VH-VL binders against L-rhamnose mutarotase (rhaM). Designs and how they scored, part 39

Target 1, 108 residues: L-rhamnose mutarotase (rhaM), of Ligilactobacillus salivarius (q1wre3)
Amino acid sequence: MTVRLGQIMHVNPNYYDEYEKRHSDLPVKFPEMKKALKEAGAHNYSIYLDKKTGTLFAYLEVDDMDKYKAIAEMDACKEWWAYMAPLMDTNPDKSPVTFDLPEVFHLD
Key: E = the ipSAE of ESMFold2; O = the ipSAE of OpenDDE; V2 = 0.75 times the mean of E and O plus 0.25 times the DockQ between their complexes.

## First folded at step 21 (VH-VL; framework fv_bebtelovimab)

Design p4 (from n2 with light chain Y32W; at its last look DockQ between E and O 0.64; V2 from the best seeds 0.68)
Fold by OpenDDE, look of step 21:
Structure p4 (fold): chain C 108 residues (1-108), chain A 122 residues (1-122), chain B 109 residues (1-109)
Amino acid sequence: as target 1 above (108 residues)
Amino acid sequence: QITLKESGPTLVKPTQTLTLTCTFSGFSLSTWGMGVGWLRQPPGKALEWLALIEWDDDKRYSPSLKSRLTISKDTSKNQVVLKMTNIDPVDTATYYCAHRTGYSEGFAFDIWGQGTLVTVSS
Amino acid sequence: QSALTQPASVSGSPGQSITISCTATSSDVGGWGYVSWYQQHPGKAPKLMIFDVSNRPSGISNRFSGSKSGNTASLTISGLQAEDEADYYCSSYAGDDYVFGGGTKLTVL
């Protein structure tokens, strides 16, 4: 079953460009992350930025939520979090502070 | 054990190009996450970061000095080279190369060379 | 990156605890990156004392500790010893560039 996720995060206003740039580098610098995401069946993964507020909106679809959730335990993911941490709001473990949004409408 | 050592001219004339070489051991710039940075310190003044090069040849430069700096690596020789053009007496400083920690270690410079004093004078 | 401000000097007697502050001076300081602290004795290369705000590298005395609150990072040295007399620099990195403080000279009386 494919699950649709909507998430809110926050990025530092001083690092909008760097945030975008580092995501472009994800496949090259963090190939294991890309692989893990693909294995979890993540697709249509997009992140939008509201530059007025520093608000990030992430949308993705996941075919295997168990595999997706397991990514957080990977060393590669922890390195990615550490890499991105200074650019955004993070939890003590460097994971981004993320607010899951309820889906209130969907149209195929 | 990681070690780094700076080499190059200790006396440079204004307008010339300064070329410094960092020779290191104990790690390889072919290893994921590895990085080497250049920093400097004018006599009696504060530290200043100049440039960074990573294992994948990604390069970062001080914004104020970017136009004058070129950093490169030779992984096979365990060397990093820094070039600074249009040198000026204000660039007189002790120049350091240093190993940069991994991403989970806070991007800090944990091991430094002894530094080399470069004097710019006509 | 924003500029970092440190006191020019601090002093303390052996056995005392002292704190060195590092304050981001820009109003756009929402960008504290990773904070590190370096110790430098005269004529020597800097030595990493603290990374990522409060972590000590292996071999660094537990007398050194780091913290951060708001726009100010702090290095605390407890049980001050004569060998602690040195210059101390704070640094911040967020992946774009490194910024260093002006340095603090610590004198042990």
Scores: ipSAE 0.738, ipTM 0.920, lowest interface PAE 0.8, mean pLDDT 95
Fold by ESMFold2, look of step 21:
Structure p4 (fold): chain C 108 residues (1-108), chain A 122 residues (1-122), chain B 109 residues (1-109)
Amino acid sequence: as target 1 above (108 residues)
Amino acid sequence: QITLKESGPTLVKPTQTLTLTCTFSGFSLSTWGMGVGWLRQPPGKALEWLALIEWDDDKRYSPSLKSRLTISKDTSKNQVVLKMTNIDPVDTATYYCAHRTGYSEGFAFDIWGQGTLVTVSS
Amino acid sequence: QSALTQPASVSGSPGQSITISCTATSSDVGGWGYVSWYQQHPGKAPKLMIFDVSNRPSGISNRFSGSKSGNTASLTISGLQAEDEADYYCSSYAGDDYVFGGGTKLTVL
């Protein structure tokens, strides 16, 4: 069953353009990440940036949450986190500081 | 295991283009995550980063020198080349190439060449 | 990235501990930057001593330790030895740029 996810992250305002560039690198530099996301059925994955605050709003849909959660244990994911870490707020393990948002409205 | 060596002219004239070659062994710059950087150190002064090239040909340059620098690689020869245009006496320095660690190892320069002194005549 | 400020020199006696500071005017060393420390003896290439604030490469003595607080990173050398006399440079990688401090000459008295 497809799960809709909404999330907030934060990028350093000095590095907005680099954030976009490095995110576009994901399919090229980290092909196992792209493959793992597709295998989890991740789709309609969009990240929006509020340039006034550096707030990132992510939305995605995931068909297999177990496969999606397993991505965090991949070596490729840890390299991806390290690659993005110089640009944004991260936890000690370099994963992005992420706040999950409850869905309050959905229209088919 | 990893070794790097800089080569190129030791004496150059102002306005010339400086071409430096880094020849390395113990890794391939076609392997995922590998990178080579160029740095310099004027006599008696601090280290300065110049440029970086990665396995996938992604390139980065020092913002203050970007307009004068070109980095390229020949993966089949295990070589990285740095060109710096419009050389001035202030560019006199020891030039180093160095292996850049992987992303999860902090983007650091862990193995350096011995360095080559380039003197720009007055 | 902003400039990284190091003291020009520090000194200590054999067996003591000393600390070399590296301070940024922004978050380059504090929030999002990867911080490394390099040792350089005269006429030699730099040697990586610490990466990502506090990690030691294989073969580096545990007498060398790194830390950070706010926008200041620190290299601490305990059990100071004559061979530790060298120049020390901090570096920060943030965004897509490497910035080096001006260097600190460590003198072992």
Scores: ipSAE 0.642, ipTM 0.891, lowest interface PAE 1.3, mean pLDDT 91
ESMFold2 (binder alone), look of step 21: mean pLDDT 90; pTM 0.936

Design p5 (from k1 with light chain N33S; at its last read DockQ between E and O 0.93; V2 from the best seeds 0.83)
Fold by OpenDDE, fold request of step 23:
Structure p5 (fold): chain C 108 residues (1-108), chain A 122 residues (1-122), chain B 109 residues (1-109)
Amino acid sequence: as target 1 above (108 residues)
Amino acid sequence: QITLKESGPTLVKPTQTLTLTCTFSGFSLSTWGMGVGWLRQPPGKALEWLALIEWDDDKRYSPSLKSRLTISKDTSKNQVVLKMTNIDPVDTATYYCAHRTGYSEGFAFDIWGQGTLVTVSS
Amino acid sequence: QSALTQPASVSGSPGQSITISCTATSSDVGGYSYVSWYQQHPGKAPKLMIFDVSNRPSGISNRFSGSKSGNTASLTISGLQAEDEADYYCSSYAGDDYVFGGGTKLTVL
């Protein structure tokens, strides 16, 4: 039911503060994104930054993976990607380059 | 349909504060994603970005001029105001305000005002 | 943040194709750079010709095209016409700053 996701991304070292600010602004600037994430049952969503390497580690739990995956198709998500693209390593479609991590341990 | 027009003094003395107003039509800064920027161009020289204000009052400034610039908006009047303190002859330029495209549209300035020449002289 | 370098001038005859380069002087530290191109006739305001590297706004002739390879963006004007004579500026938006090139004067011979 609930899926735990671990993800690695990379942020431009010149924009660490900007990256944080823009995520703080996400609920206001991109309310559709927040709504979509909530509807997908995303919770305990946290992103950590290794300032030495520009590596981002994201952890989140998702109740509905189908809805979560569908977010990528939303115009709001594409707008978000476009907004964030200058700050991040991106794919050709401006989505952030993301490496999914395997879960090798879990303890409730 | 979108139009912008710059207004303000065309002659300013050194050390004074330059206040320019951009009056626009065809869009609203209450609309999601909308932005208005200020740019300038000294005579015979390249374009330079100064500041940007967005629909949600988010403001951005040129790093080199940030300490001297203040941008603000009056959505009800469709106006954006730029203030530049401690003006100097080197600030002599044509000043433009421009509409900024949406987030997924490359953040470009697609519609410009005609510009207003501001001369700084004693 | 990176400075953009353009050739000071380029020239071509009517009907020819010319290319204007725009090169970032610093290495890429990551992130997508939104490149735009502006045309400016003497005494006129700049006009957006290309946005996001290779997209044309509505109403812009398909004679204008944009591309990017590495740290160099290029504006190509095909079928050169007399009215194309103008200054051309590249611009890059990356994060929280706009940078402009020094401009290129295009002369149509």
Scores: ipSAE 0.884, ipTM 0.949, lowest interface PAE 0.5, mean pLDDT 96
Fold by ESMFold2, look of step 21:
Structure p5 (fold): chain C 108 residues (1-108), chain A 122 residues (1-122), chain B 109 residues (1-109)
Amino acid sequence: as target 1 above (108 residues)
Amino acid sequence: QITLKESGPTLVKPTQTLTLTCTFSGFSLSTWGMGVGWLRQPPGKALEWLALIEWDDDKRYSPSLKSRLTISKDTSKNQVVLKMTNIDPVDTATYYCAHRTGYSEGFAFDIWGQGTLVTVSS
Amino acid sequence: QSALTQPASVSGSPGQSITISCTATSSDVGGYSYVSWYQQHPGKAPKLMIFDVSNRPSGISNRFSGSKSGNTASLTISGLQAEDEADYYCSSYAGDDYVFGGGTKLTVL
């Protein structure tokens, strides 16, 4: 069953344009990431930027949460994190600092 | 075994365009994650990064010099070329090309060429 | 852009430990900084000693170690030897730019 995810991350304000550019790079530089996301049934994946604060708001839907969670163990994902790390707040393992948001309203 | 070697003129005149070639072996610049950078070191001074080109033709330039620099590659010849326009005496330096490690390997320059001294006449 | 400050020189006697600092000055409000250290003997090309703050490339002695605290990275050389006498440069990749420190001349007394 499809799970809806809402998340907050933070990007360095000096690198908003580079953040967008590097996300456009993902299918080209990291094709295994694109494939893994599709295999997990990730869709309607949007990231919004509040340029006043550097806050990123992500929404996505995932059909297979086990496959989605497994992405974090892939070598390609670790390369993707390393590639993005200079632009944003990261954990020690270079994954993005991410805050999960509870869903408070949904309308089909 | 990765090796790199710089070639080009050793003496240039002000206002000319400097063209430097990096010829390398032991890796292909068509292989995922491979990159080649250019750096320089004026006599008695610190190292300075100039430019980088990656396997997918993504290019980066030093912000202070980007209007004067062009980097390109010829993958079939295992070469990377740096052009620097409007040369002046301050550009006298030893120029190095170097292999850039992958993203999870820290974006470092792990193997360097021997360097080539370029002198700009006054 | 971002600048890296190193002491101009440090010295130590054979067998001692020394530490070279590298301090970033920046207006950045986030982002990871990949710090590397290079050794350069006179007339030679730089040699990578440490990458990503604390990792040693293959073939680099474990006498060389790296660390970071706040905006300051450190290179420590233990068991100092005459061959360690050289210039040492830190560098960072942050955002989309490489920056090098001014270099530190290590003298082995």
Scores: ipSAE 0.740, ipTM 0.911, lowest interface PAE 0.9, mean pLDDT 92
ESMFold2 (binder alone), look of step 21: mean pLDDT 90; pTM 0.936
OpenDDE, look of step 21: ipSAE 0.823; ipTM 0.936
ESMFold2, look of step 22: ipSAE 0.712; ipTM 0.910
ESMFold2 (binder alone), look of step 22: mean pLDDT 90; pTM 0.936
OpenDDE, look of step 22: ipSAE 0.766; ipTM 0.926
ESMFold2, fold request of step 23: ipSAE 0.659, 0.714, 0.729; ipTM 0.887, 0.906, 0.910
ESMFold2 (binder alone), fold request of step 23: mean pLDDT 91, 90, 91; pTM 0.940, 0.936, 0.941
OpenDDE, fold request of step 23: ipSAE 0.881, 0.876; ipTM 0.949, 0.948
ESMFold2, last read: ipSAE 0.716, 0.698, 0.704; ipTM 0.904, 0.901, 0.902
ESMFold2 (binder alone), last read: mean pLDDT 91, 91, 90; pTM 0.940, 0.941, 0.937
OpenDDE, last read: ipSAE 0.883, 0.876, 0.881; ipTM 0.949, 0.948, 0.949

Design p6 (from p1 with light chain D96N Y98W; at its last look DockQ between E and O 0.64; V2 from the best seeds 0.65)
Fold by OpenDDE, look of step 21:
Structure p6 (fold): chain C 108 residues (1-108), chain A 122 residues (1-122), chain B 109 residues (1-109)
Amino acid sequence: as target 1 above (108 residues)
Amino acid sequence: QITLKESGPTLVKPTQTLTLTCTFSGFSLSTWSMGVGWLRQPPGKALEWLALIEWDDDKRYSPSLKSRLTISKDTSKNQVVLKMTNIDPVDTATYYCAHRTGYSEGFAFDIWGQGTLVTVSS
Amino acid sequence: QSALTQPASVSGSPGQSITISCTATSSDVGGYGYVSWYQQHPGKAPKLMIFDVSNRPSGISNRFSGSKSGNTASLTISGLQAEDEADYYCSSYAGNDWVFGGGTKLTVL
């Protein structure tokens, strides 16, 4: 079963370009992270940036939520979090502060 | 044990190009997340970061000095080279190369060379 | 990039605790990036004392500790010893480059 996720994060206003760049480098610098996402069946993964507020909106679809949730425990994910932490609001474990959004509407 | 050592001219004339070489051991720039940076310190003044090169040849430069700096690596020789063009007396400083910790190790310079004093004068 | 501000000098007597502050004009120190502290004796290369705000590299005395609050990072040296007399620099890596404070001269009285 495919689950749709909507998330809010925040990025430092000084580093919008760097945030975008590092995501483009993800497959090269963090191939295990990309692999983990694919194995979890993550697709249609997009992140939008509101440059006025530094607000990030992430949308993705996940086929295997158990595998997706397990990614957070992987070394690959922790490496990615550490790499991205300088740019973002993070928790003590370097994971990005994330606000899950309720889906209030969907149209196929 | 990681060691780094700077080499190059100690006296440079204005407008010339400064070329410094960092020779290191104890790690390889073929290793994931490894990096080497260049920093400098004018006499009696604060530290300043200049450039960084990573294992995958990703390069970073100080915004204020980017137009004058070129960093490169020779992994087979365990060397990193920094070139700075249009040198001026204001660039007189002790120049350091340093090992940068990995992505999950705090992004700090944990091991430094002894530094080399470069004096710019006519 | 935001500048990091340190006091020019601090002093303390042996056995005392002193704190050196490092303040950013933005959230780079408190909310973003990685803060590190370096000790530098005269004529010597800097030595990493603290990384990622509060972590000590192996071999660094537990007398050195780091913390942050808001836009200010702090280095605390407890049980001050004569050998601690040196310059101390804070640094912040915020994703694009490293910025350094102006340095603090610590005198042990």
Scores: ipSAE 0.736, ipTM 0.916, lowest interface PAE 0.8, mean pLDDT 95
Fold by ESMFold2, look of step 21:
Structure p6 (fold): chain C 108 residues (1-108), chain A 122 residues (1-122), chain B 109 residues (1-109)
Amino acid sequence: as target 1 above (108 residues)
Amino acid sequence: QITLKESGPTLVKPTQTLTLTCTFSGFSLSTWSMGVGWLRQPPGKALEWLALIEWDDDKRYSPSLKSRLTISKDTSKNQVVLKMTNIDPVDTATYYCAHRTGYSEGFAFDIWGQGTLVTVSS
Amino acid sequence: QSALTQPASVSGSPGQSITISCTATSSDVGGYGYVSWYQQHPGKAPKLMIFDVSNRPSGISNRFSGSKSGNTASLTISGLQAEDEADYYCSSYAGNDWVFGGGTKLTVL
C-alpha cells in the first residue's frame, strides 16, 4: 500500500530561487537519485515554499517504503544532500533537517 | 595530477572585451561534479570570485559582475574561456583559473593556475 | 565590501602557535560549514590549506587546523616556521557564490 508522507524543512531566505533551481537540477545532475525515487515508487512529489518563513512543505507518495528508506545510504544521495546543504537547515551529515507530519485528512 | 594554466592578453584598453583561456590537464570537464572557476586579485588586494562552469555546462557568475561575464568550455580541448566586457582600469588584476572540489568536498578551489596579470591601460 | 572580516595582520615567533580569525557579519543555514582557508606567498597562486571548516587536503601539514565557534571560523598554525609567512584568506561558499575575507598578513618574527 502506498504511503503518503508529509514533511517540513527549512530553506535559507537568501536562497529561495537557488533552492528551486537546484531541485530542477536533480534529473540532470543526479540521475541515480531520480532512478532510486522511481524504483521506490515515489510519485506526486511536491514541495511548497512559504516565503514568509522559509518553510518547505513536502508531500509525496511512496509505494515501497523499504526502498525509499534505503535511498539515504546511497552515495548519490549523500552527494545530493551535499549539493543542497548550503541552502537549507541540515544535520551534521548534510541531510536536511526534516520534521514528519501526521496526516489528519485524506480524500480520494 | 591536475594542472591549470591561464592565457590571454596582458595589456588591454578600456571598453574592450577581455578573453582569457584556461587550459587544464589531469581531469575532464565531462566527468560528473567537475568544475572550473575563475578568480582575480587586483594588485595588493583580496581575492574575488568571478565565475564557475561545471561538467554539465551549468554556469555561475559573481552577482556584481554577472552582466559583464560569459564563461564557456570546450571539453574536447580541456579549455575554459572567460570573457569580460567593457573593461575598466579597476579590472587590472591577476586572473586565476582553478579546479573546484566536488559537492561533498566543501565547494573549495583546490588547484590553481599560476595566474596571468592583466593590465588595463588608458 | 567583504562579508567576512579578518584581522589585517598577525605575528608570531618560530615555534609558537597563532590563530587567524574570520568572522561573518551574519549567520545563516550552512554558512560556516563551507569555510576554506588559503595561503598565498608573494607572487604565487593561493594554496588550499583547509576546506569544510576543518579538513586538510592531502599533503597539508597537521600544523594547520581549522575550527569554528559561533559566527567565527579560525585557522590555527602551530609550530610556526619561517615558510608560514604569507597572506591567508578565508572564504565561505554562500549558497550560490564564494565570498573571500580581506586577508591576513602573517609575519614570522
Scores: ipSAE 0.571, ipTM 0.875, lowest interface PAE 2.0, mean pLDDT 91
ESMFold2 (binder alone), look of step 21: mean pLDDT 90; pTM 0.933

Design p7 (from n4 with light chain G30S D96N; at its last look DockQ between E and O 0.70; V2 from the best seeds 0.57)
Fold by ESMFold2, look of step 21:
Structure p7 (fold): chain C 108 residues (1-108), chain A 122 residues (1-122), chain B 109 residues (1-109)
Amino acid sequence: as target 1 above (108 residues)
Amino acid sequence: QITLKESGPTLVKPTQTLTLTCTFSGFSLSTWSMGVGWLRQPPGKALEWLALIEWDDDKRYSPSLKSRLTISKDTSKNQVVLKMTNIDPVDTATYYCAHRTGYSEGFAFDIWGQGTLVTVSS
Amino acid sequence: QSALTQPASVSGSPGQSITISCTATSSDVSGYNYVSWYQQHPGKAPKLMIFDVSNRPSGISNRFSGSKSGNTASLTISGLQAEDEADYYCSSYAGNDYVFGGGTKLTVL
């Protein structure tokens, strides 16, 4: 069953343009990441940036949460995190610091 | 086993363009995550990063020198070329090319060439 | 274009442990800092000793260790040996730039 995810992360304000550039690199440099996201049924995946604060708002839908969670264990994901880490707030394992947002409204 | 070697002029006049070539072996710059960087070290001074080119032709430049630098590669020759325009005596330094490690290996320069001294006449 | 500050020199006797510090002095404190350490003997190219704060490349003695606390990274050399006498540079990759410290001259007494 499809799960809707809302999340926030933070990017260093000095690197907004670089953040966009490196995200556009994902299908070219990290094709296994794109494939894994599609295999988990990730879709309607958008990330919005509030340039006043450096806040990133992500929305995505996921059909298979087990496959989605398993992405974090992939070597390709570790490389992707390492690639993005200089631009944003990260955990010790270089994954983005991510705050899950509760859904407060949904309309079919 | 990775090796790199710098080549180019040893004496350059002010305002000229410096062209340096890095010839390498033991890896291909078409292999995922491979990169080659250029750095320099003025006599008795600290190391300074200049530029980087990656396997997919992605290019990065030191912000303070970006307007003067061009990096390119020729994968068929295993070469990376750095051009620096408008040379000044302050650019006198030993120039190094170096292999850049993969992203999860810390964006580090793990294997360096021996370096080539470039002297800019006053 | 953050700046990295290292002590100009440090010394120790054979068998002792010494620590070289590397402190970021700029306002660029956001994002992950990839810290590396390089050893350079006179007339030689730099040699990578530590990458990503604390990792040793293959072939590097476990006498070399790295750590980071806040905006300060540290290189510790235990069991000091005469061959360790060299210049040591830290570097940081943060954002999209490489920055090197000014270097530390290690003298083995």
Scores: ipSAE 0.599, ipTM 0.888, lowest interface PAE 1.7, mean pLDDT 91
Fold by OpenDDE, look of step 21:
Structure p7 (fold): chain C 108 residues (1-108), chain A 122 residues (1-122), chain B 109 residues (1-109)
Amino acid sequence: as target 1 above (108 residues)
Amino acid sequence: QITLKESGPTLVKPTQTLTLTCTFSGFSLSTWSMGVGWLRQPPGKALEWLALIEWDDDKRYSPSLKSRLTISKDTSKNQVVLKMTNIDPVDTATYYCAHRTGYSEGFAFDIWGQGTLVTVSS
Amino acid sequence: QSALTQPASVSGSPGQSITISCTATSSDVSGYNYVSWYQQHPGKAPKLMIFDVSNRPSGISNRFSGSKSGNTASLTISGLQAEDEADYYCSSYAGNDYVFGGGTKLTVL
């Protein structure tokens, strides 16, 4: 079953461009991370930035939530978190502070 | 054991281009997450970061000096080269190259060369 | 990126504990994540003492510790020894940029 996820994160206002740029590094510097996402059936993954507030809105669809959740335990994911941590709000483990949003509407 | 050593001219005239070479051992810039940075320190002054090059040839520069800096690597020789154009007496400093730790290791410079003093004078 | 401010000098007697502060000019904590501390003796290259706020590299004495509260990172040296007399620099990495503090001269009285 495909699950739709909506998430809120925050990026440092000084690093908007760098945040975008570093995502282009994901497939090159962190190919295992990309692979893991694909294996979890992640698709239609998009992140939007509100430059007025530094708010990030992420949307993605996941076919295998168990595999998706397991990504957080991978060394590749931890390295990615470390790579992105200088740019955004993070938890003590360097994972981005993320707020899950409830889906209140959907239209196929 | 990681070691780094800086080499290049110790006396440069204004407006010239400074070329410094970092020769290292104990690691390879073909290895994932490895990086080498250049830093400098004017006499009696604070440390300043100049540039960084990573294993995948990604290059990063100090914002204030970016227009003057070019960093490159020769992995086969275990060398990193820094070029700085339009040198000025204000650029007189001890120049260091240093190994940069991995992403999960805080991006710190954990091993440094001994440094080379570069004096800019007419 | 915001500059880092350190006290110009600190002093202590052998056996005492001293703290060196490193404060970002901005209150934006998210840009102050990866803090490192370096020790530098006269005529020598800097030596990494603390990375990622509070971690010690192998071989570094446990007399050195790091912490952070808000936009201020701190290096604490306990059981001060004569050999600790040196310059200390804090550094922060964020957004593809390294910034350094102005350095602190530690004198052991």
Scores: ipSAE 0.451, ipTM 0.860, lowest interface PAE 1.1, mean pLDDT 94
ESMFold2 (binder alone), look of step 21: mean pLDDT 90; pTM 0.936

